VH-VL binders against q9h9l3. Designs and how they scored, part 198

Target 1, 176 residues: q9h9l3
Amino acid sequence: PRKMVAIDCEMVGTGPKGHVSSLARCSIVNYNGDVLYDEYILPPCHIVDYRTRWSGIRKQHMVNATPFKIARGQILKILTGKIVVGHAIHNDFKALQYFHPKSLTRDTSHIPPLNRKADCPENATMSLKHLTKKLLNRDIQVGKSGHSSVEDAQATMELYKLVEVEWEEHLARNPP

## First folded at step 10 (VH-VL)

Design u36 (framework fv_nivolumab)
Fold by ESMFold2-Fast, scan of step 10:
Structure u36 (fold): chain C 176 residues (1-176), chain A 122 residues (1-122), chain B 107 residues (1-107)
Amino acid sequence: as target 1 above (176 residues)
Amino acid sequence: QVQLVESGGGVVQPGRSLRLDCKASGFTFSDYGMHWVRQAPGKGLEWVAVIWYDGSNEYYADSVKGRFTISRDNSKNTLFLQMNSLRAEDTAVYYCARDRWYYGSLGYFDYWGQGTLVTVSS
Amino acid sequence: EIVLTQSPATLSLSPGERATLSCRASQSIGSYLAWYQQKPGQAPRLLIYDASNLATGIPARFSGSGSGTDFTLTISSLEPEDFAVYYCQQHDSYPPTFGQGTKVEIK
């Protein structure tokens, strides 16, 4: 098995006017899309905005959620030393309060060959939903009940696999 | 005008119970998270508990968890604090305080009641 | 739990003088700090929230500044009614916590 995982986090609004994004769910899948981690996470701050339309998180999910400190420890054990794939992954790492080595980070929102395959401008930031529809012919994030972070992590890994050989060769030639 | 009025304070013996009420007026009570904050005589402020706008969630300071229960009745514009298993260290003026948000999560308090004194002594 | 430390414990000044009060957090709280004024026998009154935003009805001589771990409340020219205890309070994370207070007293 490859030393590669994909991650997707859901954030809720905390702090003044709910403008702070706090981790409330994290899903991690392996190279084949099998779930390695999927937990609801209790923020240390009180939740002001569940952002349910996007996050899929409701109050009921917080009842037995894993406290942030414990969840963070579990997640970091999975990520450490692996290539981590995500979409706009800097938001996930910020929510985790974690710095992952750039050399081991793959962000599907900033891979020019992936945009090219989707008939999009190479330097545009395209949504996960758009890239998945265009390249995998699959609809994700459907309806008004929020996103599935498992589904998003699986889609992200499949998108990366489309450009993996080309992009890894590019990174070997142009180290970050 | 916004007003919060606490009542129910008094002298009680250790191990006994007391209930505090906070009557709100001058605003839509059901739109705000509400807090209890206390102050021991001659000392600083200590946060006690919060309750969401609809009464469906609450959080407590570690010092009171398991002994105190915060609740509200939106039809009566009233916030409650049920204090059980009282200890000498619970002696304080208790203030009800209004958050700026539904979930009590902005965590600063734009309006306070006048306070009600609870004295726990033998 | 985030600990807030206020300094000095007591500030002795005369009316018309400038008062500068400090509050330090044990970890970064962004700009999520409030200041309250409390007079003997009264409830606290909100002065400032989000480190620098003046609360409704508070005189312009009050101002707040700072971010991260170091915060300041300034009273540009003390009025007789400003002699009171001042508390800082973080509103970044639960539980909300207060500093121990700074007493501004007449010299």
Scores: ipSAE 0.000, ipTM 0.481, lowest interface PAE 16.5, mean pLDDT 88

Design u37 (framework fv_nivolumab)
Fold by ESMFold2-Fast, scan of step 10:
Structure u37 (fold): chain C 176 residues (1-176), chain A 122 residues (1-122), chain B 107 residues (1-107)
Amino acid sequence: as target 1 above (176 residues)
Amino acid sequence: QVQLVESGGGVVQPGRSLRLDCKASGFTFSDYGMHWVRQAPGKGLEWVAVIWYDGSNEYYADSVKGRFTISRDNSKNTLFLQMNSLRAEDTAVYYCARVPWYSSGFYYFDYWGQGTLVTVSS
Amino acid sequence: EIVLTQSPATLSLSPGERATLSCRASQSIGSYLAWYQQKPGQAPRLLIYDASNLATGIPARFSGSGSGTDFTLTISSLEPEDFAVYYCQQHDSYPPTFGQGTKVEIK
């Protein structure tokens, strides 16, 4: 069996009108929820919009931030060859400019049995906050100071564990 | 008034070790990332190492990686550079330097110490 | 790593003249360029960051311009204390790199 990690990234706005999402923080946890990586990351482009209410990123975090090229190398070393769990994980991979094998990717926003357990339509894309409250009875992303990517990655791993046996069996029978 | 004062420089033989200290005053030391930058006699500036404001992460120039260790003690407002396995090419004035609180892009240095000379010779 | 090339190596001028110093990057660095002044026996002093922003306490006769790969430091009218070595430094990417320096000397 392959090892499994969960990832959550925070993005800031770069480019025209801050419409481009650039990586500004990445958190990676192991199967037990222990932090393997948690760094602020300096985008290669000028930050137009910190999106602080959601990202929790402020100018002070950029002072000692790991440059994107270095951070990307560190992150990819952790992800390579592992099953990577995330929520709406395509956004995280896009920010990393990275293609992870579909067969080793688990997106908790697109796992029908997870929605079913939450009494939600199987084909709906539910927020991490909603699923975590419904299934784990935990409140995450509380307040206006921004999200914690560590908290989000930990919640994502715990959500996946609820359906792991069922979903891994499904994927073995129905490979992507 | 921001002040950075280096100490610990001197003459050492190749293969030996030396520790440099940098004492900070006039600002909240624990809020700032700190760097070491060196300058060989008659040459330009070369970045050596950085340590984050909370001491949780460090990065090194390829030329010193595995031989030098940067550390800090925020309770003493002091930055350190432990230099092991010294080589003749490590001969330089060593400056400690501060990165600004609010900056864009990557590192640039708003304040520098006076420097301390390290000479590696037999 | 990004290589910075400064020109000229030496600039010989008299007090009151305008000095123009060049720094070229091996690849685009946006506007993330700083300039330092270093006098003999002294530490470098930050003059300019983000290509054109004047550092605290620096006289208005200093100005910076440029973006991408070509950058200029201008001293509008040289004072006696301005004769020094000037270094550019990119703060776009890791690792931080410096130009080789331009010496501004008395004619």
Scores: ipSAE 0.000, ipTM 0.480, lowest interface PAE 17.7, mean pLDDT 88

Design u38 (framework fv_nivolumab)
Fold by ESMFold2-Fast, scan of step 10:
Structure u38 (fold): chain C 176 residues (1-176), chain A 122 residues (1-122), chain B 107 residues (1-107)
Amino acid sequence: as target 1 above (176 residues)
Amino acid sequence: QVQLVESGGGVVQPGRSLRLDCKASGFTFSDYGMHWVRQAPGKGLEWVAVIWYDGSNEYYADSVKGRFTISRDNSKNTLFLQMNSLRAEDTAVYYCAKGLRYFDWSPYFDYWGQGTLVTVSS
Amino acid sequence: EIVLTQSPATLSLSPGERATLSCRASQSIGSYLAWYQQKPGQAPRLLIYDASNLATGIPARFSGSGSGTDFTLTISSLEPEDFAVYYCQQHDSYPPTFGQGTKVEIK
């Protein structure tokens, strides 16, 4: 069986009026929720909007942050060849400027059995916060200091584990 | 079953106002950014406005800035578009559209309402 | 604003044929492009996002490719329900903009 990790990234606003999302933090956890990677990342472009309410990123975090090109290499080394679990994971891969094979990608925002367990329509895209509350009875992304990407990655892995057997069987019969 | 139902469209004279409502069901409305996209008869799609999941930020197309106001009531799962100083070029089917993720600035729309027609004519 | 130009304006094909639709951006948009299908009297439906990612519920006969300024939507074998108007949309920068549409019609 392939090894499995979960990822969550935080993005800041760059470009005109801060409308471009640039990677500013990445957390990766293993199957058991142990942290494999957690670094602040310095975007190559000037940060216009820290989006602190959501990202938890502040100017102080950028002082010794790993430059994007270096961080990207470190992250891709961890992800390559593994099953990668994320929530709306296309945003994370876009921020990383990275293509991960669909056959090795698990997006907890697009797993119909997971939505079914949460009493949500199968085609709806539910937030990580909502699914975690409904299925794990746990509050994440609490307060106004921003999100913890470690907490989000851990919750994402736990959510996937609820449907892992069923979903892996589905994917074996219906390869993406 | 995700459903977005627009209402409030109709025929209105130039210079007047109209309010559109969009009632959402089948997903957690308060977790998603919401958009309005319009389509003039026989023409293509034009993005109009966005409001973030918590109502904290709004952004508008240049063609409607200062005339239109987007708002939402998360307790009622309802999105609004207040349209003031309407012009003939505002004639279109107006679609309520759901953003993919609340923190994703990238505006692609996974669910759309069936649209409501606004006709601005005398 | 970023201008998207779709070609051809109309594509006349028969069921079972391959359809190839093009979208060109006035400047590089990376992979930040979506494709929508619109049938008469209906709202648009998301097909593809981030140039190549298939949206939930969309049949595998649809695929997207491209990056930078040149993008393609491919329908490997047209089904009767695929005859519709297709729009590309960039989500690289605000405001998001759409192409003018390609109509795929029965020959």
Scores: ipSAE 0.000, ipTM 0.466, lowest interface PAE 14.2, mean pLDDT 87

Design u39 (framework fv_nivolumab)
Fold by ESMFold2-Fast, scan of step 10:
Structure u39 (fold): chain C 176 residues (1-176), chain A 122 residues (1-122), chain B 107 residues (1-107)
Amino acid sequence: as target 1 above (176 residues)
Amino acid sequence: QVQLVESGGGVVQPGRSLRLDCKASGFTFSDYGMHWVRQAPGKGLEWVAVIWYDGSNEYYADSVKGRFTISRDNSKNTLFLQMNSLRAEDTAVYYCARTYWRGSYLGAFDIWGQGTLVTVSS
Amino acid sequence: EIVLTQSPATLSLSPGERATLSCRASQSIGSYLAWYQQKPGQAPRLLIYDASNLATGIPARFSGSGSGTDFTLTISSLEPEDFAVYYCQQHDSYPPTFGQGTKVEIK
C-alpha cells in the first residue's frame, strides 16, 4: 500500500533570547497532497520570538492552538509505520521530540538524483524553494508574512514523486 | 515455466479506448513490479508504465500520462493497461515485462510476454 | 531523460567472428545497464544486467563491460543463432530508456 506522507513544521523561539526552537505548527499531507493534519501548536514554554518572517506565526494563532503534548500524540499516530517525506526533516523530528526510523525517512534535501535533475551538485543541500522552482516551476515561500507549512509539505511530496521510483530502488539495493 | 501472456490487442480508431491484459504464471506475481513496454512496427523499444508489486503506486512515460492507466489484480495474476484517447503514434506491439529483482521497480526486464499488436488507424 | 546511443547501426560479420557492440549514455548511469537480444517476431531476451552480469541461461560467449557512460557487449565467437538485433537499456533512473539497436547480420 501507498503508506507515505509528507510533513513540514514551523518553529518559534523559546528559552533564553529565543534560541530554542519549539514546534508551533505542523502540516501533514498524503501522497496526493490532501491535508491529513494542519494545526497551530502551543509550546509548553513561553514564546520569546515568533520568528514571523519565516514561520508565519503570530500571537493570534496561539489563542486556540493545540497544546504540544496533545498535538504530538496526534502527529505521531499519523507518522508511525509510514514512510515520511520532508525537507531537512531532522529539524521537524527534533521539534516533535520524535525518532522516526531512517529506513522509513525520505529527506528531499539529501537525495542526489533530485539535485541532479535541478542541475545542482549531488552532495549539496539545496533549499525547498530552489528545488520547487527549478523542478516544478512553482514559487513557494513568497513574501514577508512567513511560510505556509501546507504549501511546503505539498511541494515536498511532489518533489519526492519526481524521484520516488529510482530512489526507492536505490534504498532497496543500499539499505540504510 | 515462468510465463507472461498478453491479450486484448486489435485495430481501433483514433480517440477510442482499448484494454490490454497480461496473465502471469509460474511465479509469485504479487512479489514483482510489472511494466508495459511497446515497440512501433520496425522501430525500437519504448517504456510505457510500471506498477508496484501491491498495486499501491504507478509511474508513466510522459507520452501516455493522463491517457493510460496501469493496474493489477494479484488474486488473478493479471496485469492491465487501460488505453484511452488513442493516437496513431500509439500503434505498437505491447509487451508486459517483469523486473529482474523481487520487490524492485527499476531494473532489467528478465521475463517478457510475446506481445499483442495494437493498431490505431482510421 | 537519459539518451542511449548504440553503434554501429549495423554490424556485418561471419559465423566464428568476434562482435563488439557499443552503447553510450548521455550522462553517467553507473553500472546500471542491460543488454537484450531480439529476433524477428519475438520478444526481447535479457542477456546482461548491471553492465556485466550474465542472465540465467545465457551462453558464456556473451559478456558485458563498462561503467559510467561507455558500455560494450561482446560476443566472442558468433553462432548462427546470434544474428539478431541487440538493444541496450539503462535501469539507473525513470523513465527506463533503450538505445536504438544494433543489427548483427550475416556478411
Scores: ipSAE 0.000, ipTM 0.453, lowest interface PAE 20.0, mean pLDDT 86

Design u4 (framework fv_nivolumab)
Fold by ESMFold2-Fast, scan of step 10:
Order: C-alpha cells, then structure tokens, then sequence
Structure u4 (fold): chain C 176 residues (1-176), chain A 123 residues (1-123), chain B 107 residues (1-107)
C-alpha cells in the first residue's frame, strides 16, 4: 500500500490583469487529516490581484512567505511516490508546475461514485464546498476572509475515504 | 426538464441601465454556478460573468467589470444581471447558462442555456 | 486571456461527408475545452466537454480529441441537421473564452 496525502492550494492573480493563477499557499494533510505541510508561498511574479475573498491571502502573508522555488521542492518531496488526493487537482499541479502520475492521482471532482452518493449527476463536476455539505453535512469556505487550504485538504481526504474501497477496486480493474 | 428563461431585454439609450432576469426550473438551482454569455448580432459568443452556486464568488469579463453586477436569489430560482453605463458595443443577445465547477477558478462547461434576450443600445 | 482560434472559418460540405474542425489555444487549457453547436435563432447546445466526452443526448457521430493547445471536433458523417456554427470554449481559467466559430454549410 502506498501512502496517501491530500493537497489543496490557494492561488493569487499575476500576469496581465491578474488572470494568471500563481501559487500563494499550499496545504498537505495525511490520511488522518494531520497537517504535513502548510506554507504561504511567494510567487516569482508581481501579484496583481490577491483574490483575498477566496484565497485568504493578504500582503502581510507575503512578507515571510517561502519563495516559490524552495516551496515547490519541499512540496514535491512530499508528493512523489504517494497517492495524491485533491479536488480539481489539475489546478494545483499546474500551479506547482508539476506532473503527477495519473495512476497515483485521485480527483474528487471526477469520481462518479462520489457524485452518486451526493445525489448529483455522475458526470457533473461539483464544488468541494457543495460535496462536503451534501456528504459530510459540514460547511467549509464560510465567511468573507477567504478559504482555508488546510480545511479544504481535510475535507477532500474525508470525501475520498467515503468511496476509497469502491474506487480503488475500479482503478485496479480499469487502470488509467 | 431543465429550463432557463431570460427576460428584461429591450432598447435602451447609451449611458442608461437595464436589468436582466433568468428564471430557472427543472433542477436544483442552488447546486449550480450560473453564467451570462452574450452574442452581438452576426458575431460570436462572448463570456460576461459567473456567480457561484451560493452567490459568494463572482468574476467578470474586463469589458463589463465595474459596470455590470451579477447576482442571484436562490429562494426564487432567479439569476440577475444589472447592467449600468450601457454602451453601443453592449448590444447583444444575452444568454444565461448553468455550469457545475471544479473550484471557482477552473470551471465546467455550460451544459444548458436559455434562449436569450436581446439588448439593443442605441440613440 | 486565453485566445482560441478556430479553423477553417467555413466548411462547405455535403450530407454524408466527414467534417473536421480545429481549435487552437494561445496557451495550454489541458483538457478543459468544450464544443457547442448553434443554429440560426437558437441558443448554443453543448456537444463535447473535457475535450472528448459527449454531452447527454449527443449522437455518436460527434467526437472530440486533443489536449493542451490543439483540439479537433469531428462529425463522422454529416446529417442535414448538423449544418450549423460550431464554437470551442475553454474553462481552464477566467475569463472563459470562445473561439470565433466555424460555419459548416451545405455545398
């Protein structure tokens, strides 16, 4: 059995008109929800839009933030060789400029049995907030101060655990 | 049967305001993100704005940012677009459309669209 | 913003022929690419999403392929009702953007 972790990242807007999503925080939790990594990350590009309402990132968080190059190295050491769970996880991997093997990736936004349990269309992509409310009866991403990537990573792991046995069996029979 | 019905379109002078409504039925409105997309006569599609399923997050195209406001009332299954400081280039058929989404910043395609409502901005 | 360029602008074909439509993105959209069909006076209809998945009720003659920056919509054998304008759309990042459209018209 490979070790399993869950990841969630917060991005800020860089580039023209702040439309490029750049990594500004990353949280990684283990199978039990314990925090393995949680750091504010300084993008190499000028931040145009902090997207604070969603990201929770403010200028003060950038003062002592870990530079992107260093943070990326730390994060990839944790992810390499593990089963990585995330929600719309491709966005996180893109922000990390990282390719994780599909055989070791679990995306809770693309697991039909999970949607089925939530009484949602199997081919739909549901938000983490919505799935967490329907399946765990818990509100995440509440308030106006931005999201907690730790909270999101923990919720993502708990959602995956609801379908883990069924989905791992499916993947063993139908390798990606 | 999923239905989205736009209303509120019409002829309006430059600089004026107009509000568009989109009434949803046949699905749980509060489960979906909602978008406005417009199409100028004889031209292609232009994305305008999105609002999260609970109304907490919005994003706008640069061409409308600061002038248009997207909002929703989940108790009435209705999406709104408040259009201020209208310009001739805002003349278009305005469609509402629904989507499910990954996270707010990376979405899902627009799986159902309304039939559209025409907004004409002219003197 | 991500710019989508469709080619050709117009395809003039007969029923029964294969149609191949291209969409190129100015930067990678991975697989976050959809195709829509629009007939005159009607709203767009979703055909393909996630580059290659058919939407509910869409006939098997419609197929999508590609990833990254290069995408293709194929209609294996045109039916009379398939003559329409086709748009690609990316949902990798905001603002969402559409291609300018490809018109498939009767020869």
Amino acid sequence: as target 1 above (176 residues)
Amino acid sequence: QVQLVESGGGVVQPGRSLRLDCKASGFTFSDYGMHWVRQAPGKGLEWVAVIEYDGSDTYYADSVKGRFTISRDNSKNTLFLQMNSLRAEDTAVYYCARSLYYDFWSGYPLDYWGQGTLVTVSS
Amino acid sequence: EIVLTQSPATLSLSPGERATLSCRASQSVYSYLAWYQQKPGQAPRLLIYDASDRATGIPARFSGSGSGTDFTLTISSLEPEDFAVYYCQQYESYPYTFGQGTKVEIK
Scores: ipSAE 0.005, ipTM 0.546, lowest interface PAE 10.8, mean pLDDT 88

Design u40 (framework fv_nivolumab)
Fold by ESMFold2-Fast, scan of step 10:
Structure u40 (fold): chain C 176 residues (1-176), chain A 122 residues (1-122), chain B 107 residues (1-107)
Amino acid sequence: as target 1 above (176 residues)
Amino acid sequence: QVQLVESGGGVVQPGRSLRLDCKASGFTFSDYGMHWVRQAPGKGLEWVAVIWYDGSNEYYADSVKGRFTISRDNSKNTLFLQMNSLRAEDTAVYYCARAFYDWSGRYTLDYWGQGTLVTVSS
Amino acid sequence: EIVLTQSPATLSLSPGERATLSCRASQSIGSYLAWYQQKPGQAPRLLIYDASNLATGIPARFSGSGSGTDFTLTISSLEPEDFAVYYCQQHDSYPPTFGQGTKVEIK
């Protein structure tokens, strides 16, 4: 699997008190940061909390959103057989109700060399915003109107590129 | 083009079982939640049950909970209602209906079948 | 569960007249109310969702209004095919609940 993509999902709150995270947007970019997929997604259950401050999702985005079942099929077709990069990516896969092979998964929130480059403890879970500022000198997730999943996926891919050689070598010697 | 066709209704004795089928066509069945709604002769509409698009969640009216089971087979575009321990008060026309996803993901019933009559009598 | 009360139970009018039907909820349901039409021997048909949005294929003489607990369905000029029973339904929360219906009949 030489092909690599980065993913970032936005979730809204469903279920009791809005505590369940349901997929409401997904962005996928290729190695160079070009957008391969970016769609608003309609959850199969009632949205209790749009979490707009963080997700950027508003009721208007749901009007023409792709139903979850269809969006999931489209997304999985893109991800299958590829190395998938994300930040705290287990949350994205959980929202997609999808298992991606661990050997093809790269989580920038759990890569010790990346934390080391950012002068952070190797075993700490650092936010995407912090790592991007420290290592790429870029501000992402600014303001109060929610995050851009395209911007987050692009930043995640660029962060991974900083440690790709070292980390792929580590994984070859220490398979997950 | 959207069509829902119910079948399986008939006359049954109290305490017996009956299964209703609803065959869907003209849309991607697996993308929609489905409902059963009933109407007793000369009375209004009463919601019975819902099943989500993938079969993962079901909810029932209190009056039928523990006796009725809603299920679906997405490969056959078919919705089912298994009715056990039938009572005279279950006598009604049973409609299957498609959930309409609005801007909030809420359910409104946008298409209905023709209905099938279930009569529970001794 | 949310109780919906429709009034009047029966509305006797002539073709060409304006019909106004009421639906009241036991608690606030925002704008999450639908209206259905049922003709004798037929399944219900969706007319309006989210209080005021016309469903596909529904004539412009039908309109809905209201929010919170008080809702109205208006038929600006009754056609012969409009004499039917009308039900409101809340889609704010499960379980979905219906009003008892308003029969619009020829005078």
Scores: ipSAE 0.000, ipTM 0.462, lowest interface PAE 17.6, mean pLDDT 86

Design u41 (framework fv_nivolumab)
Fold by ESMFold2-Fast, scan of step 10:
Structure u41 (fold): chain C 176 residues (1-176), chain A 121 residues (1-121), chain B 107 residues (1-107)
Amino acid sequence: as target 1 above (176 residues)
Amino acid sequence: QVQLVESGGGVVQPGRSLRLDCKASGFTFSDYGMHWVRQAPGKGLEWVAVIWYDGSNEYYADSVKGRFTISRDNSKNTLFLQMNSLRAEDTAVYYCAKHYWSGYLRTFDYWGQGTLVTVSS
Amino acid sequence: EIVLTQSPATLSLSPGERATLSCRASQSIGSYLAWYQQKPGQAPRLLIYDASNLATGIPARFSGSGSGTDFTLTISSLEPEDFAVYYCQQHDSYPPTFGQGTKVEIK
């Protein structure tokens, strides 16, 4: 449906020894996989560890990055009132300091039918990379230069579409 | 050293109002979200409300929506909870709690001593 | 909302014994579970976050484990100051919710 979006965020390390995770990039795609939002985001705290191998974030990306407060406002305008799909999406919402209604949230790491289709235990938390390879026969997060949050958001939307009918019926009968 | 000190608790009749304050020190108050969490006598902990670091967003537990208002004054390092239309079920010790700054975490790393609110006829 | 169920309600042990406390979630929360200690008349104190990470200043005798729906807090050898009520809290989804607590008391 047209009122559904998928989100994926990248985090960098802030705080003591870089152990705190702070939002540094956010990508949002629509139902068809078209990009609605994709910005580098400047955390309000000093970046200690870019975690580049996983995040894909480098110092040059921060030079003209959107400040956290402004980016958050833009992102929340897109998410509000929509069904939001993500993988381990609680991490994304935590990074945004945002509580999205559970009835409008779809987490592809916690959808038993997806795991069932992938021949994985229904209550296991499987990585986005594994589910995408198993169910879509696509390799994402390839190489050592970090993940693409656009690619991850697109893969997440496609994974959800595989179980959308079944899962929406389940949610209608078993409201959160 | 991080300190959170609540005040404003007391005995109040049903339908009345009460305001709680929480004074923060030992950290940069304006960098962190702040929460109220309560504990009724003989019961467990219940999250009440949160306000973001800059005061731009507030969220409430369904049980208090429309009756309670969370606010903050960053120039005074103070968190507030305005409680209106109080009910017997609101009787609890109210704690202010500091949000653990991290995009990943909704945990509470520091808590105040708590202030008792008793709603009784 | 996610319901957390703690067991046992009360655990009666002697100093030096191992304590094992359980927390079960009504649905999968990944590893996003915290543990708090509360002593009579005091505020809760954060012990563990993300199921197994020790909070600052917490002694190594405390450890956490688990993922999905089943979580455990272990105190390897009880000290006198460890007799308290322990609460689990999920930090996976809105709203944050707590278990009803397990009281660890002296026999």
Scores: ipSAE 0.000, ipTM 0.458, lowest interface PAE 17.8, mean pLDDT 86

Design u42 (framework fv_nivolumab)
Fold by ESMFold2-Fast, scan of step 10:
Structure u42 (fold): chain C 176 residues (1-176), chain A 122 residues (1-122), chain B 107 residues (1-107)
Amino acid sequence: as target 1 above (176 residues)
Amino acid sequence: QVQLVESGGGVVQPGRSLRLDCKASGFTFSDYGMHWVRQAPGKGLEWVAVIWYDGSNEYYADSVKGRFTISRDNSKNTLFLQMNSLRAEDTAVYYCARGSWFYRSGYYMDVWGQGTLVTVSS
Amino acid sequence: EIVLTQSPATLSLSPGERATLSCRASQSIGSYLAWYQQKPGQAPRLLIYDASNLATGIPARFSGSGSGTDFTLTISSLEPEDFAVYYCQQHDSYPPTFGQGTKVEIK
């Protein structure tokens, strides 16, 4: 079995004018796309802006949400020692207040071969939605009620699998 | 050997109080969320309350909210249920059960005590 | 709260027969369903969690399936010790709720 997972987090706005991004949902899937974790997470600070258009988070989701401290512990137990795949993953790690080893991190927004397959400039940062449509012929983040972090994590894993052999070989020859 | 042992059940008058204890052994008590689940004579299972592994969160069934208090002492591997303003409808076998802090799995119970009978009767 | 409805209320079977028990949720619960077995005078015992995962020590004759609102517990070939009451429980959302139970009794 492979020791690789994919993660996607949803953030809500806290702090002045809701400009601080705080973790409000996290989804983690295994190599085959099976869900290992999917919980709404209660930020320790007052939510100013649910950012529902993008996050899909509403006040009702906070009633049953796992407190941040507890959720963080659960998530870190899953991530520690594994190769973690994400899209613009530094935002997820920042929301988790966590530093994952660079050697075990795979960011699908910064893999030049993936952009090349999508006929995009190698050094451009392309959205998950665009890469998924171009390379997997799948529409994600559809509608106006927010994104599914499970759907996003699954798409991220499938995107990585398209370049896995090539990219792992590159990393072995050029360690971070 | 993983075990949960309840104590404190008995016969009480309506309106009175009773405290149930649940002693855990054979596992790291402080790693698990803990539940109370009850079963009225001849009836099905009804969830009562949960407390998270570190005592930071407690949730209650609407039927007991404001009357029952769940608490724990991790240094003594013991879970408690303080039952106030008891009603005839609270008559049941009360089970201590181990949940998990992980995922939604915190809401299912993998280890159960033998139960302790609480009878609210005049 | 999420309501779970189990059917049938009672299932009368002989040893060696297959038992199929149903649990329906009032709204989608994904795959977050557990099954418990309870014998008279005993505490419930966890059989299945996350709809289809066998709990530790549970015989392979027990299996669970389903997702969304429709779930099934199957006992492929009943043993004498399997005659009991079976409860489903959703662990998708607060508060945790149980079905009313299905009694599997000897014919």
Scores: ipSAE 0.005, ipTM 0.480, lowest interface PAE 14.8, mean pLDDT 87

